# VHH binders against E3 ubiquitin-protein ligase MYLIP-A (mylipa), part 29

Target 1, 279 residues: E3 ubiquitin-protein ligase MYLIP-A (mylipa), of Danio rerio (Zebrafish) (Brachydanio rerio) (q6tem9r1to279)
Amino acid sequence: MLCHVTRPDAVVMEIEVDAKANGEDCLNKVCRKLGIIEVDYFGLQFSGSKGENLWLNLRNRISQQMDNLTPCRLRLRVKFFVEPHLILQEQTRHLFFMHVKEDLHRGHLRMCSEQAQELSALLAQAEFGDYNQNTAKYWYTELCGSEPNQTTINSIIAKHKALEGLSQASVEYQALQLVSSLEHYGVEWHWARDAEAQRLAIGVGPEGIAICRDDFSLVNRISYPIIQIATQSGKSVYLTVTKESSDSVVLLFKLISNRAASGLYRAITETHAFYRCDT
Short names: E, the ipSAE of ESMFold2; O, the ipSAE of OpenDDE; V2, 0.75 times the mean of E and O plus 0.25 times the DockQ between their complexes.

## First folded at step 10 (VHH; framework vhh_7sr4_2)

Design r6 (from q7 with Y103W; at its last look DockQ between E and O 0.81; V2 from the best seeds 0.00; counts 0 for: unsure alone 64.8 < 65)
Fold by ESMFold2, look of step 10:
Structure r6 (fold): chain B 279 residues (1-279), chain A 123 residues (1-123)
Amino acid sequence: as target 1 above (279 residues)
Amino acid sequence: EVKLVESGGGLVQPGGSLRLSCAASGFTFSDNAMGWYRQTPGKQRDLVADITSGGSTNYADSVKGRFTISRDNTKNTVYLQMNSLKPEDTAVYYCTADIRTYWFPSGKETDYWGQGTQVTVSS
C-alpha cells in the first residue's frame, strides 16, 4: 500500500509498505530514509472523519486504523519532546526545529517581546541565511501577537546581522534552546468539554496536564505524581487525582468521538510512560 | 461499575446454531465498541468479532460467513449469531467493551470482560 507521509517542513514522502503492515513498519521506513536513528521521539498522525488529529498506533495494522487507504495520508511529527541537548543527531534536531516552527505558527507557544526579537533573528538566519535587505522575512507577530514597530524591526535586523556566518544547524540549535525554555514546550493540545459541557483545551506535556479554557487561560495544572488512574470509556476520559487534602477527585473530559477520547487517553498514558523515572 | 453478562451458551451438535447475548451496564453503551473473544483451555483469548459504536463489524478469518455480530443500543446488548458450528468453535466466549484503565505510577493497563459463557460443539 502507498503512504503519503508529510514531513513537518511540508515535504511529502512516498512510502510503500505491505498491505498488512503495522504503523511501526511505516515509521521505520520513514526514519531510515531520513537517516534518523532516534526513532522513539517520532510518530505518524492522520485526520479522523470528524477532523480529529490522531496518532497512528504503531503496534496495529495501518489498514485497520485509517478511513482512506488510497493513499494513506500521514504526517511525521515529534511525539515526545526532550531538552535539545539530549538529541544526538543534527537531522533529528532539524525535525524538532521544523515541528516547533509549525507550533509557533499556530500560536501555542507564548513569549515576551525580547524573546520574540531574538527568535525572529534566529528563524530568519535558519531559513534565509545571513541578513539581506531584499530577502529577509521576520516572524514576530506570530511569536508575541503584536505587530512590530520600526524600532523593533531595527532591533531584529541588528540581531540578525550579529548571527552572520553561523550555520543553519547552529542557529536551529539556539532556537530550540530558546523555545525549550517556554512554558508550553512539548505540550500536545486536545479539545474537550467538562461535565458542564464547557469547552476546554487540555495540554499534555512532559511534566503533567494543563486544563485551560478555550482561550488557553489556565484553570488547573495536574502533575503526573498526583494522578492515580486514567480511564477511557467511549467518548469520555476520566482522571482520578489526589487533591491537596489527600482525598481523591474524579475529573471528566468528554470528546467529540471515541477516537478523540482514545487519543487524549493515549497522550496522557504514553507521555507519562515515556518520561517517567523509576530508577 | 462496568458489568458485562453473557448468556446463550450451551451444547450443540456440529452444523447447529447458537445466539449469544451480552447485557452491558455501567457505561454509555451506544458510545462504545463491543466485542466477542473466545478461549480454549491452555490458550489465550482470541478475537471472534467486534462491532463499532456506528455498527461497523470485523470478524476473525475462522468465523467469517458463519458468525454475525450485532448490537441493540436501546437494550444495551450485543449479540453473536453463530451458525454452522464446528467442534473447533468449542470455547468459553467472553464479551468485552472498549474500556481501558491505566494505573499510575506503575503504568499497568487493564481491560474489562464478562465472566464468560461455555459453548460446546460435540461429536
Scores: ipSAE 0.594, ipTM 0.813, lowest interface PAE 0.5, mean pLDDT 89
Fold by OpenDDE, look of step 10:
Structure r6 (fold): chain B 279 residues (1-279), chain A 123 residues (1-123)
Amino acid sequence: as target 1 above (279 residues)
Amino acid sequence: EVKLVESGGGLVQPGGSLRLSCAASGFTFSDNAMGWYRQTPGKQRDLVADITSGGSTNYADSVKGRFTISRDNTKNTVYLQMNSLKPEDTAVYYCTADIRTYWFPSGKETDYWGQGTQVTVSS
């Protein structure tokens, strides 16, 4: 069975696996080709029939999970984000960096102007190398949602010049350090509706669950210690949460499909399990 | 509380038929996939058949053409019609709902099963 595995940088890898191969087999092969030993940080995603981003279950056969297998289209993604200093391999960090760039394009990471300037310089150095007036291009507008004034541009240029001689690996590491300090670093987003049928963005991250409106304005933040129970039933995910009064409340999230609901449930439980072990 | 109660098992001769029923309560039945599994002593529990909330069915290869899974949402019941039974079909049959619960902070996960019903195919 042939799998097309797309990397975060849009490069497509052709991976041949057995017809009965499970997700882990494919992921292992991908990581081997990339020289990645730290396989536990990564996963494979595919698109559901309704456009859902779904994680491949690594324990199950690929052929039993996907609707279309010719070709089998998968995406290599970071599943569990960790602090950059915990990453051992440059190759692993590079994939983290590529994934973070996608997150930045999607507007999931918010930052102040100063951070945006610094990150713009780092991204420029990583992509283009040392400052060159003819090739310099900056991400500031994408990061802040507004055009930089001349003063800001000059600041970014100065910061970029200060990075002269630094390798791609070095500046990617610095970029990851900066991004890892931002709100919602490592957060996976799921679209859902609440009990009142309001659209919500549910963010699952290492620190807990963020409940946001469709514009990503924060409604509620739920840390793992106050969660008692997570239940998936059909298209619904239920969270039982402890209130300040010591009572409990049940939050309902209704997703577009059973698969999506399972996805959210698994995201919550696997994330909790992963970061609870501190490894 | 989620509750699943199986019935309809028993002793039957080879070539005979049985119809298993599973009465479900404690959740929105119509929203959930249901399934039948079977287990023999000392062996793993294996999927026999499942049915989605939408009515799509899936069968183990060993029972295709002989068994039929169906559901009645008005009765909150899933059925397994077993025809042309063979001695190798002898097992405890379990009903399950596609519901899972994760307990914090322990990380314990719970699946929901009935108590099972014995099916014995013997001459």
Scores: ipSAE 0.750, ipTM 0.901, lowest interface PAE 0.3, mean pLDDT 93
ESMFold2 (binder alone), look of step 10: mean pLDDT 79; pTM 0.791

Design r7 (from q7 with T101V; at its last look DockQ between E and O 0.55; V2 from the best seeds 0.61)
Fold by ESMFold2, look of step 10:
Structure r7 (fold): chain B 279 residues (1-279), chain A 123 residues (1-123)
Amino acid sequence: as target 1 above (279 residues)
Amino acid sequence: EVKLVESGGGLVQPGGSLRLSCAASGFTFSDNAMGWYRQTPGKQRDLVADITSGGSTNYADSVKGRFTISRDNTKNTVYLQMNSLKPEDTAVYYCTADIRVYYFPSGKETDYWGQGTQVTVSS
């Protein structure tokens, strides 16, 4: 079968796999074509029938997971984010950068004005090279939510000029280092409802889980050390967590579909397993 | 304790029929999706059919029109009616429930599968 795999930079790759191929077979072919040996950071995503953004299960047959196979449409995405200094290959860092750049564009990562000024200059150097009068507008409002005044614009220009001569790869690395310090770096978001049917945004990250309201205001943070058990049953995910008093409480998350619930469960368990093995 | 017990496998000629049953206990059967998978030695388990708690069904392309999954929530049982069997349907058939448990910090995970029932289609 033919798979159309969209890279983080929006380039589409055509990948042929056996009709009975597992997800792993496709991912390995994609990574081989890209020269990526650090395959473990990546996965393939597809869209579910209810609009879910789902990870392809690498151990299972592609044809049994996908709603449409003509062609099979997949997205190559970073599944597990790590600190940039742990990434060995420049091509891997480039894919991390492109994924992060899309998250920044969509407002998934926000920062203070000082960081926004610094990152704006790095992004401009990466995209356009050295400063000149025709440099495209800077990504400032998108990064911090405020319109820049002239003093801010002048500061960004000065920072961009200071980057003169730096390669695209060098400034992408610096950008990743800055973004990796942000609160939600590497966080995967899932929509759910609590036991009272209140809508929640559940963020799964390297250190734990953020429980937020519909407007992304924080309700609670749960680090992995206080979690005892995660359970997926049907459309529900349960977390048994230790309270400060040493008692335990069970949190319930209801999802729109069984696949969405499996997705949240897998995000929690696989993120925990991945980062536990790195230590 | 979650328990799944398959039955109804056996030897059948091409074109024949078999009905598999899976008796479930230890959980609220009506709240969970149930599924049938099959496995040839040395291969991964492949989805054959599944059925949601509400009765919606999904089938692998290779079995559409020949196999029917159904459930009886009063008997806590899921069925797989297999018609027009072919030699390529030969496999061990496993029942599963949509339940998974992960233990922190060890990372131990528990899935729930039946013991399997052999289906052999040959002349």
Scores: ipSAE 0.553, ipTM 0.810, lowest interface PAE 0.5, mean pLDDT 89
Fold by OpenDDE, look of step 10:
Structure r7 (fold): chain B 279 residues (1-279), chain A 123 residues (1-123)
Amino acid sequence: as target 1 above (279 residues)
Amino acid sequence: EVKLVESGGGLVQPGGSLRLSCAASGFTFSDNAMGWYRQTPGKQRDLVADITSGGSTNYADSVKGRFTISRDNTKNTVYLQMNSLKPEDTAVYYCTADIRVYYFPSGKETDYWGQGTQVTVSS
């Protein structure tokens, strides 16, 4: 079976696996080709029939999970974000960086102007190298949602110049350090509806669950210690949460498909399991 | 509380037929996939057949063409029609719902199963 695995930088890898291969087999092969030893941080995603992003279950056969297998289209993604200093390999950090760049483009990470300027400089150094008036391009507008004034541009230029001589690996690491300090770093987002049919963005991350509106304004933040039970039934995910009054409340999330619901459930449980072990 | 109650098992001769039923309660039946598993003593529980909420069915190779899984959402019941039964079909058959529960902070995950019903195929 041939799998096309797309990297975060849009490069497509052709991976051949057995017809009965499971997700782990494919992921391992991908990571081997990339020289990545730290396989545990990564996963493979595919698109569901309704356009939902789904994680491949690594334990199950690929052929049983995907509807269209010719070719099998997968995406290599970071599944579990960790602090940059915990990453051992440069290759791993590079993939983290590429994924973060995508997240930045999607507007999932908010930052102040100063951070945006710093990150703009770092991204420019990483992509273009040392400052050159003719080649310098900055991401500030994408990061802040507004065009920089001349003063801001000058500041970014100064910051970029200050990075002269730094390697791509070095600046990517610095960029990851900066991004890792931001709210919602490492958060996986799921679209759902609440009991009132309001659209919500459910963020699953290392610190807990963020419940946001469709514009990503925060409605509620639920830390793992106050969650008692997660339940998936059909297209619904239920979270039983402890209140300050010692009573429990059940939160309902309705997703577009059973698969999506399973995805959210698994995201919550696997994330909890992953970071529980690391702490 | 989620409850699954199997019925319809028994002793049958080779080539005979049985129809198993599983009555479900405690959840929205129509939204959940249902399945039948079977287990013999000392062996793992194996999938026999499952049916999605939408009615799509899947069968183990060993029972394909002989067994039929179906559901009645008005009765909250899933069925397993077993035809052309063989001695190797002898097992305890279990009904399950596609419901998953994860307990914090232990990380314990549980599935819901019926008590099982014995099917014995013997001359």
Scores: ipSAE 0.704, ipTM 0.909, lowest interface PAE 0.3, mean pLDDT 93
ESMFold2 (binder alone), look of step 10: mean pLDDT 79; pTM 0.781

Design r8 (from q7 with G54E P105D S106E; at its last look DockQ between E and O 0.82; V2 from the best seeds 0.72)
Fold by OpenDDE, look of step 10:
Structure r8 (fold): chain B 279 residues (1-279), chain A 123 residues (1-123)
Amino acid sequence: as target 1 above (279 residues)
Amino acid sequence: EVKLVESGGGLVQPGGSLRLSCAASGFTFSDNAMGWYRQTPGKQRDLVADITSEGSTNYADSVKGRFTISRDNTKNTVYLQMNSLKPEDTAVYYCTADIRTYYFDEGKETDYWGQGTQVTVSS
């Protein structure tokens, strides 16, 4: 079967796999073509019938998970974000960087003005190279949510000039360092509704679960150590959490589909499993 | 607590019929897919049939046309009508719900099964 695997930089890879191939087979082939050894950080996503982003189960057959098999459309994504210094390969870091750029575009990462200026300069250096008055473009408005004044622009330019001569790999690494310090770095977001039918953004990350409103204002943070049980039933995910009183509370998240619910459940459990040794 | 209780198994001659029932409790039955599996000693547990919450059904090739899975949401029960039974259908049949639970302290996932009901097809 033919799979079209889209990279974070929008490049489409044609991957041929056996009809009975599992997700891991495809991912391995993708990573091999990219020269990536650190396969564990990555996964393949596809779109559900309701538009939900779903992770391919790497252990199961692709044909059993997807309805559109000719071609099978997948997206290569970072599944487990780690600190940049833990990444061994430049190729891996590059993919991290590309994915982070997408996250930045989606507004999932918030930063202060100074950070936005620094990141703007780094992104410019990565994309355009050394400062040039004719080619320099900055993402400040997108990163900060406001238009930069001339002083801010001058500051970004100065920062960009200071990066003169630095390679793309170097500045991408610096950008990742900066971004990795931001809130919600490595957080995967899931849309759900609570018991009162309020729309929520559920963020699953290395440090735990963030429960946010639809505008991503924080409602609650739940660290993994206080979570006792996660249950997926139908379109619902239940989290049993320990309270300060030593009592337990059950949080209910209702998702758009059974697959979405499974997705959230697996995100929580797999993330916990991945980082539990480090927490 | 999630509970699944199978019934309806027994001894039947080849060509005979049985109807298995699985009574479910401890979860919202109507929201969950249900399934029947079977297992013989020393072998893996295999899917026989499953039914989604919406009523879509799926069957193993070996039982297509002979077995029918159905559900009654008012009774929280899933059924397996088994017709034209063959000796190779002899197994312990298990009911399952599409529910998963992860225990964080143990880092362990569990699924839910009934105790099983024995089906024996023999002349």
Scores: ipSAE 0.781, ipTM 0.909, lowest interface PAE 0.3, mean pLDDT 93
Fold by ESMFold2, look of step 10:
Structure r8 (fold): chain B 279 residues (1-279), chain A 123 residues (1-123)
Amino acid sequence: as target 1 above (279 residues)
Amino acid sequence: EVKLVESGGGLVQPGGSLRLSCAASGFTFSDNAMGWYRQTPGKQRDLVADITSEGSTNYADSVKGRFTISRDNTKNTVYLQMNSLKPEDTAVYYCTADIRTYYFDEGKETDYWGQGTQVTVSS
């Protein structure tokens, strides 16, 4: 069967696999073509029939997981984020960078003005190379949520000029180092509803779970050590959490479909398992 | 407490039929996908059929056209109608629901299964 695998930079790869191939077969072919040895950080995503964003189970047949195979449409994404210094391959760092760049564009990662000025210069060096008055343009509003004034623009230009001669790989690494310090670095977002049917954005990250309103404003943050158990049942995910008072409370998240609920459950449990073994 | 109870198994001759039932309680049945698996000694459990909460069905190749999965949400029961039975169908048949629990301290997951019902097809 033919798979259209979209890279984080939006480039589409055509990958042919056996009709009975599992997800791992496709991922390995993708990583082989990209020269990626660090396969464990990556996964393949697809869209469910209700618009869900789902991870392909790598051990199961692709044909049994997807609603439409004409063609099989997949997205190569970073599944498990780590600190940039732990990444061995330059190509792996590049894919992390491209994934993060999409998160920045969508507003999932915000920073202060000083960090936004620094990152703006790094992004420009990565995309355009050395400063050029005729081609200079900068991301800034996407990074901190406000328009730059001329003083800010001049500061970014000065920082860009200071990066003269640095390679794309070097500035991408510096950009990743900066972004990795941000609160929501490596966070995977899931839409859910609480027991009162209020819409929530649930962020699953390396250190725990962020519960946010639909505008992504933080309601609560739950670290993995205080979570006792997670249960997925139908369209629901339950978390039993130890409160400040040492009592337990059960949180309910209702999702649009059984597959979406399984997706949130797997995101939480697999992220916990991945980073538990890393420590 | 999640409870799944299979019934309807037994001894049958080749070409015969059986209807398995799985009575479910302790969760919202209509919200959950249900499945039938079978296992012979020393082997892993194999999917036989499953049915979504919306009623969509899926079958293993080896049973297509012979077995039919169905559900009755008013009785909280899933059925497996097995026709044209073959000796290869001999196994313990297990009912399951799409429910699972992960224990963070241990890093371990548990699934929920019935006790199983034996189906034996003797030549």
Scores: ipSAE 0.598, ipTM 0.804, lowest interface PAE 0.4, mean pLDDT 89
ESMFold2 (binder alone), look of step 10: mean pLDDT 80; pTM 0.796

## First folded at step 11 (VHH; framework vhh_7sr4_2)

Design s1 (from r5 with F104L; at its last look DockQ between E and O 0.01; V2 from the best seeds 0.00; counts 0 for: pae O 9.6 > 2, placed apart)
Fold by OpenDDE, look of step 11:
Structure s1 (fold): chain B 279 residues (1-279), chain A 123 residues (1-123)
Amino acid sequence: as target 1 above (279 residues)
Amino acid sequence: EVKLVESGGGLVQPGGSLRLSCAASGFTFSDNAMGWYRQTPGKQRDLVADITSGGSTNYADSVKGRFTISRDNTKNTVYLQMNSLKPEDTAVYYCTADIRTYYLPSGKETYYWGQGTQVTVSS
């Protein structure tokens, strides 16, 4: 079967796999083509029937997970973000960087103005090299979605100039360092509703679970050690957590589909396993 | 410049209703959460209700079922419908904007307040 795997930089890879191939087979081929040995950091996503982003179960057959297989459309994504210093290969870091860059363009990264300016400079250096007035302004505008004010531009220019002579690999590393310092680094977001039908953003990350309102204002943080039980039933995910009083509370998250609910449940369990047991 | 202008306050009898309005300007209204606080002299300012950019609402326990916060993005206005008013609801009501910018080149959170509007519930 033919799989079209889209990279974070929008490049589409044609990957042919056996009709009975599992997700891991496909991911391995993708990573092999990219020269990536550190396969464990990555995964493949596809779109559910309701438009939800779903992770391919790498252990299961691809044909059993997707409704349309010709061609099978997948997206290569970083599944488990780690600190840049833990990444061994430049190719791996580059893919991390591409993913971060995509997130930035999608408005998914949150940072202060100073950090944003610094990141802009780093991305400029990575994309264009040393400062050039002809390309820099265009790039800054593209990153910002609009023309920034002159003060901001001057700040970014100064920061960009300070990066003179640095290689793409170097500045990508620095960019990842910066992004890794942000509050939601490595957090995967899931849309849900609570018991009162309020829309929530559920962030699953290396430090635990963030429960936010739909504007990403924090409602609650749940560390993995205080989670007693996680279960999924139908479109619902239940989290039983320990309170400071030693009592337990059950949190209910209702998602758009059974598959989405399963996805959240898997995200919680796999993330916990990855960061607590495998690292 | 960010500007918040409250209106709709006044004197009403217990059991009565008021509708507060807050006209906002100087920022992208549709992208930011809005809220209402109230304060009595000598006491802290307390949350009454807030509404996210996405329309999710939150209420203080004391006003649940009686007050309704809503927004009209086309008018850059947030509203507080207050029904079944009680003497305990007497306070200066303040409109607030929780402005969060997450896009380049800025990513900051800033709170803004209106001048407040007096609500008095008395027989």
Scores: ipSAE 0.009, ipTM 0.267, lowest interface PAE 9.6, mean pLDDT 89
Fold by ESMFold2, look of step 11:
Structure s1 (fold): chain B 279 residues (1-279), chain A 123 residues (1-123)
Amino acid sequence: as target 1 above (279 residues)
Amino acid sequence: EVKLVESGGGLVQPGGSLRLSCAASGFTFSDNAMGWYRQTPGKQRDLVADITSGGSTNYADSVKGRFTISRDNTKNTVYLQMNSLKPEDTAVYYCTADIRTYYLPSGKETYYWGQGTQVTVSS
C-alpha cells in the first residue's frame, strides 16, 4: 500500500509498504530515505475520525489502525525530544529544527522578548543567509507580534548581523539550543475535560505533566516523582498524585474517544519510561 | 477496586454447550470494552472474543459461528455462550476489561483479569 508521509516542513514523501506492514516498517523506510539512523526519537502520526492527533502504534499493522488507506496519510514527527547536544546526526537535528519551527505557529513555547528577538534572527539567518537590507524579513508574528516596534526590529537586525558567515546547520543548532531551554520544550499537548467538564490542555513532557486551562494558563505542574499511578478506563485517564501532606488525590481527565484517552495514557507512560532510561 | 468474577465453567461432552458469565465491579461497566481469553497449560492466553461498550463483537477464527459474546449493562455482566464444544476448547477462560494501570515508581503495567473458570470438554 502507498503511504503519503508529510515531513515537518510539509514536504510529502511517497512510501510504499507491504499491505500487512506494521508501523515500524513504514517508519524505518522513511528514516532510511532521510539518512537517519536515530530512529528512536521519531514516530508517525495520523488523524482520528473525531479529529484526534494520534501516534501510529509501531508494533501493529497500519491497516488495522487507520480509517483511510488509499492513500494512507501519515506525518513524520519527533516523538521524544532530547537536548540538542545528544543528537548524533546533523540530519536528525535538522528534523528537530523543522518540527520546532512548525510548532512556533502553535504558540505554546514561552519566551521573553530578548529570546524571541534572538530566535527571530537565527531563523532569518537559517532561511535567508547573511543580513541583506533588501531581503531582511523579521516579522515573525508568532514571536514578535504582527506589528513589532522599530526598537525590536533594530535589535533583531543587530543580532542577525552578528550571525554573518554562520552556516544554516550552525544557526539551526543554536536555535535548537535556545528552544531547548524554554519551559515547554518537548511537551506533547492533549485536550481533555475535568470532572466538571471544563476544558483542559494537558502537556506531557520530559519533566512531568502540565495541567493548563484552554488558554494554556497553568493550573498545576506535576513532576513524575509525585505521580504514583496512571490508569486508563474507557475515555478516561486517572492520575493518582501525592500531595505535600502525603495524602493521595485522584485527578480525572475525560477525552473525546477511547483512542484519545489511550493516546494520553501512552504519552505519560512512554515519556516517563523513555526519559527514565535515556536521561 | 476492579473485580471480575467468572462463573459457568464445568465438564461437558463434545458437542455440548456452556454459558460463561463475568460479573464486573469497581469501574463504569458500560464505558468499557470487555473480553474473554483462554489458556491451556503451558501456553499463553489467547483471545476468544471481545465486545465494545457499544456492543460490537469480534471473535477468534477458531470459535466464530460457535461462540457468542454478549453484555448486559444493567447487570454489569458479560457472557460467553459456547456451543458445539470441542476437546480443543478445553482451557481456563478469563474475563478481562479494557482497563490498564501503570505504576510510575516501578514502571510496571497491570491489566485486569478474573480468576478464571475451567472448561473441560471430554468424553
Scores: ipSAE 0.607, ipTM 0.791, lowest interface PAE 0.7, mean pLDDT 88
ESMFold2 (binder alone), look of step 11: mean pLDDT 81; pTM 0.798

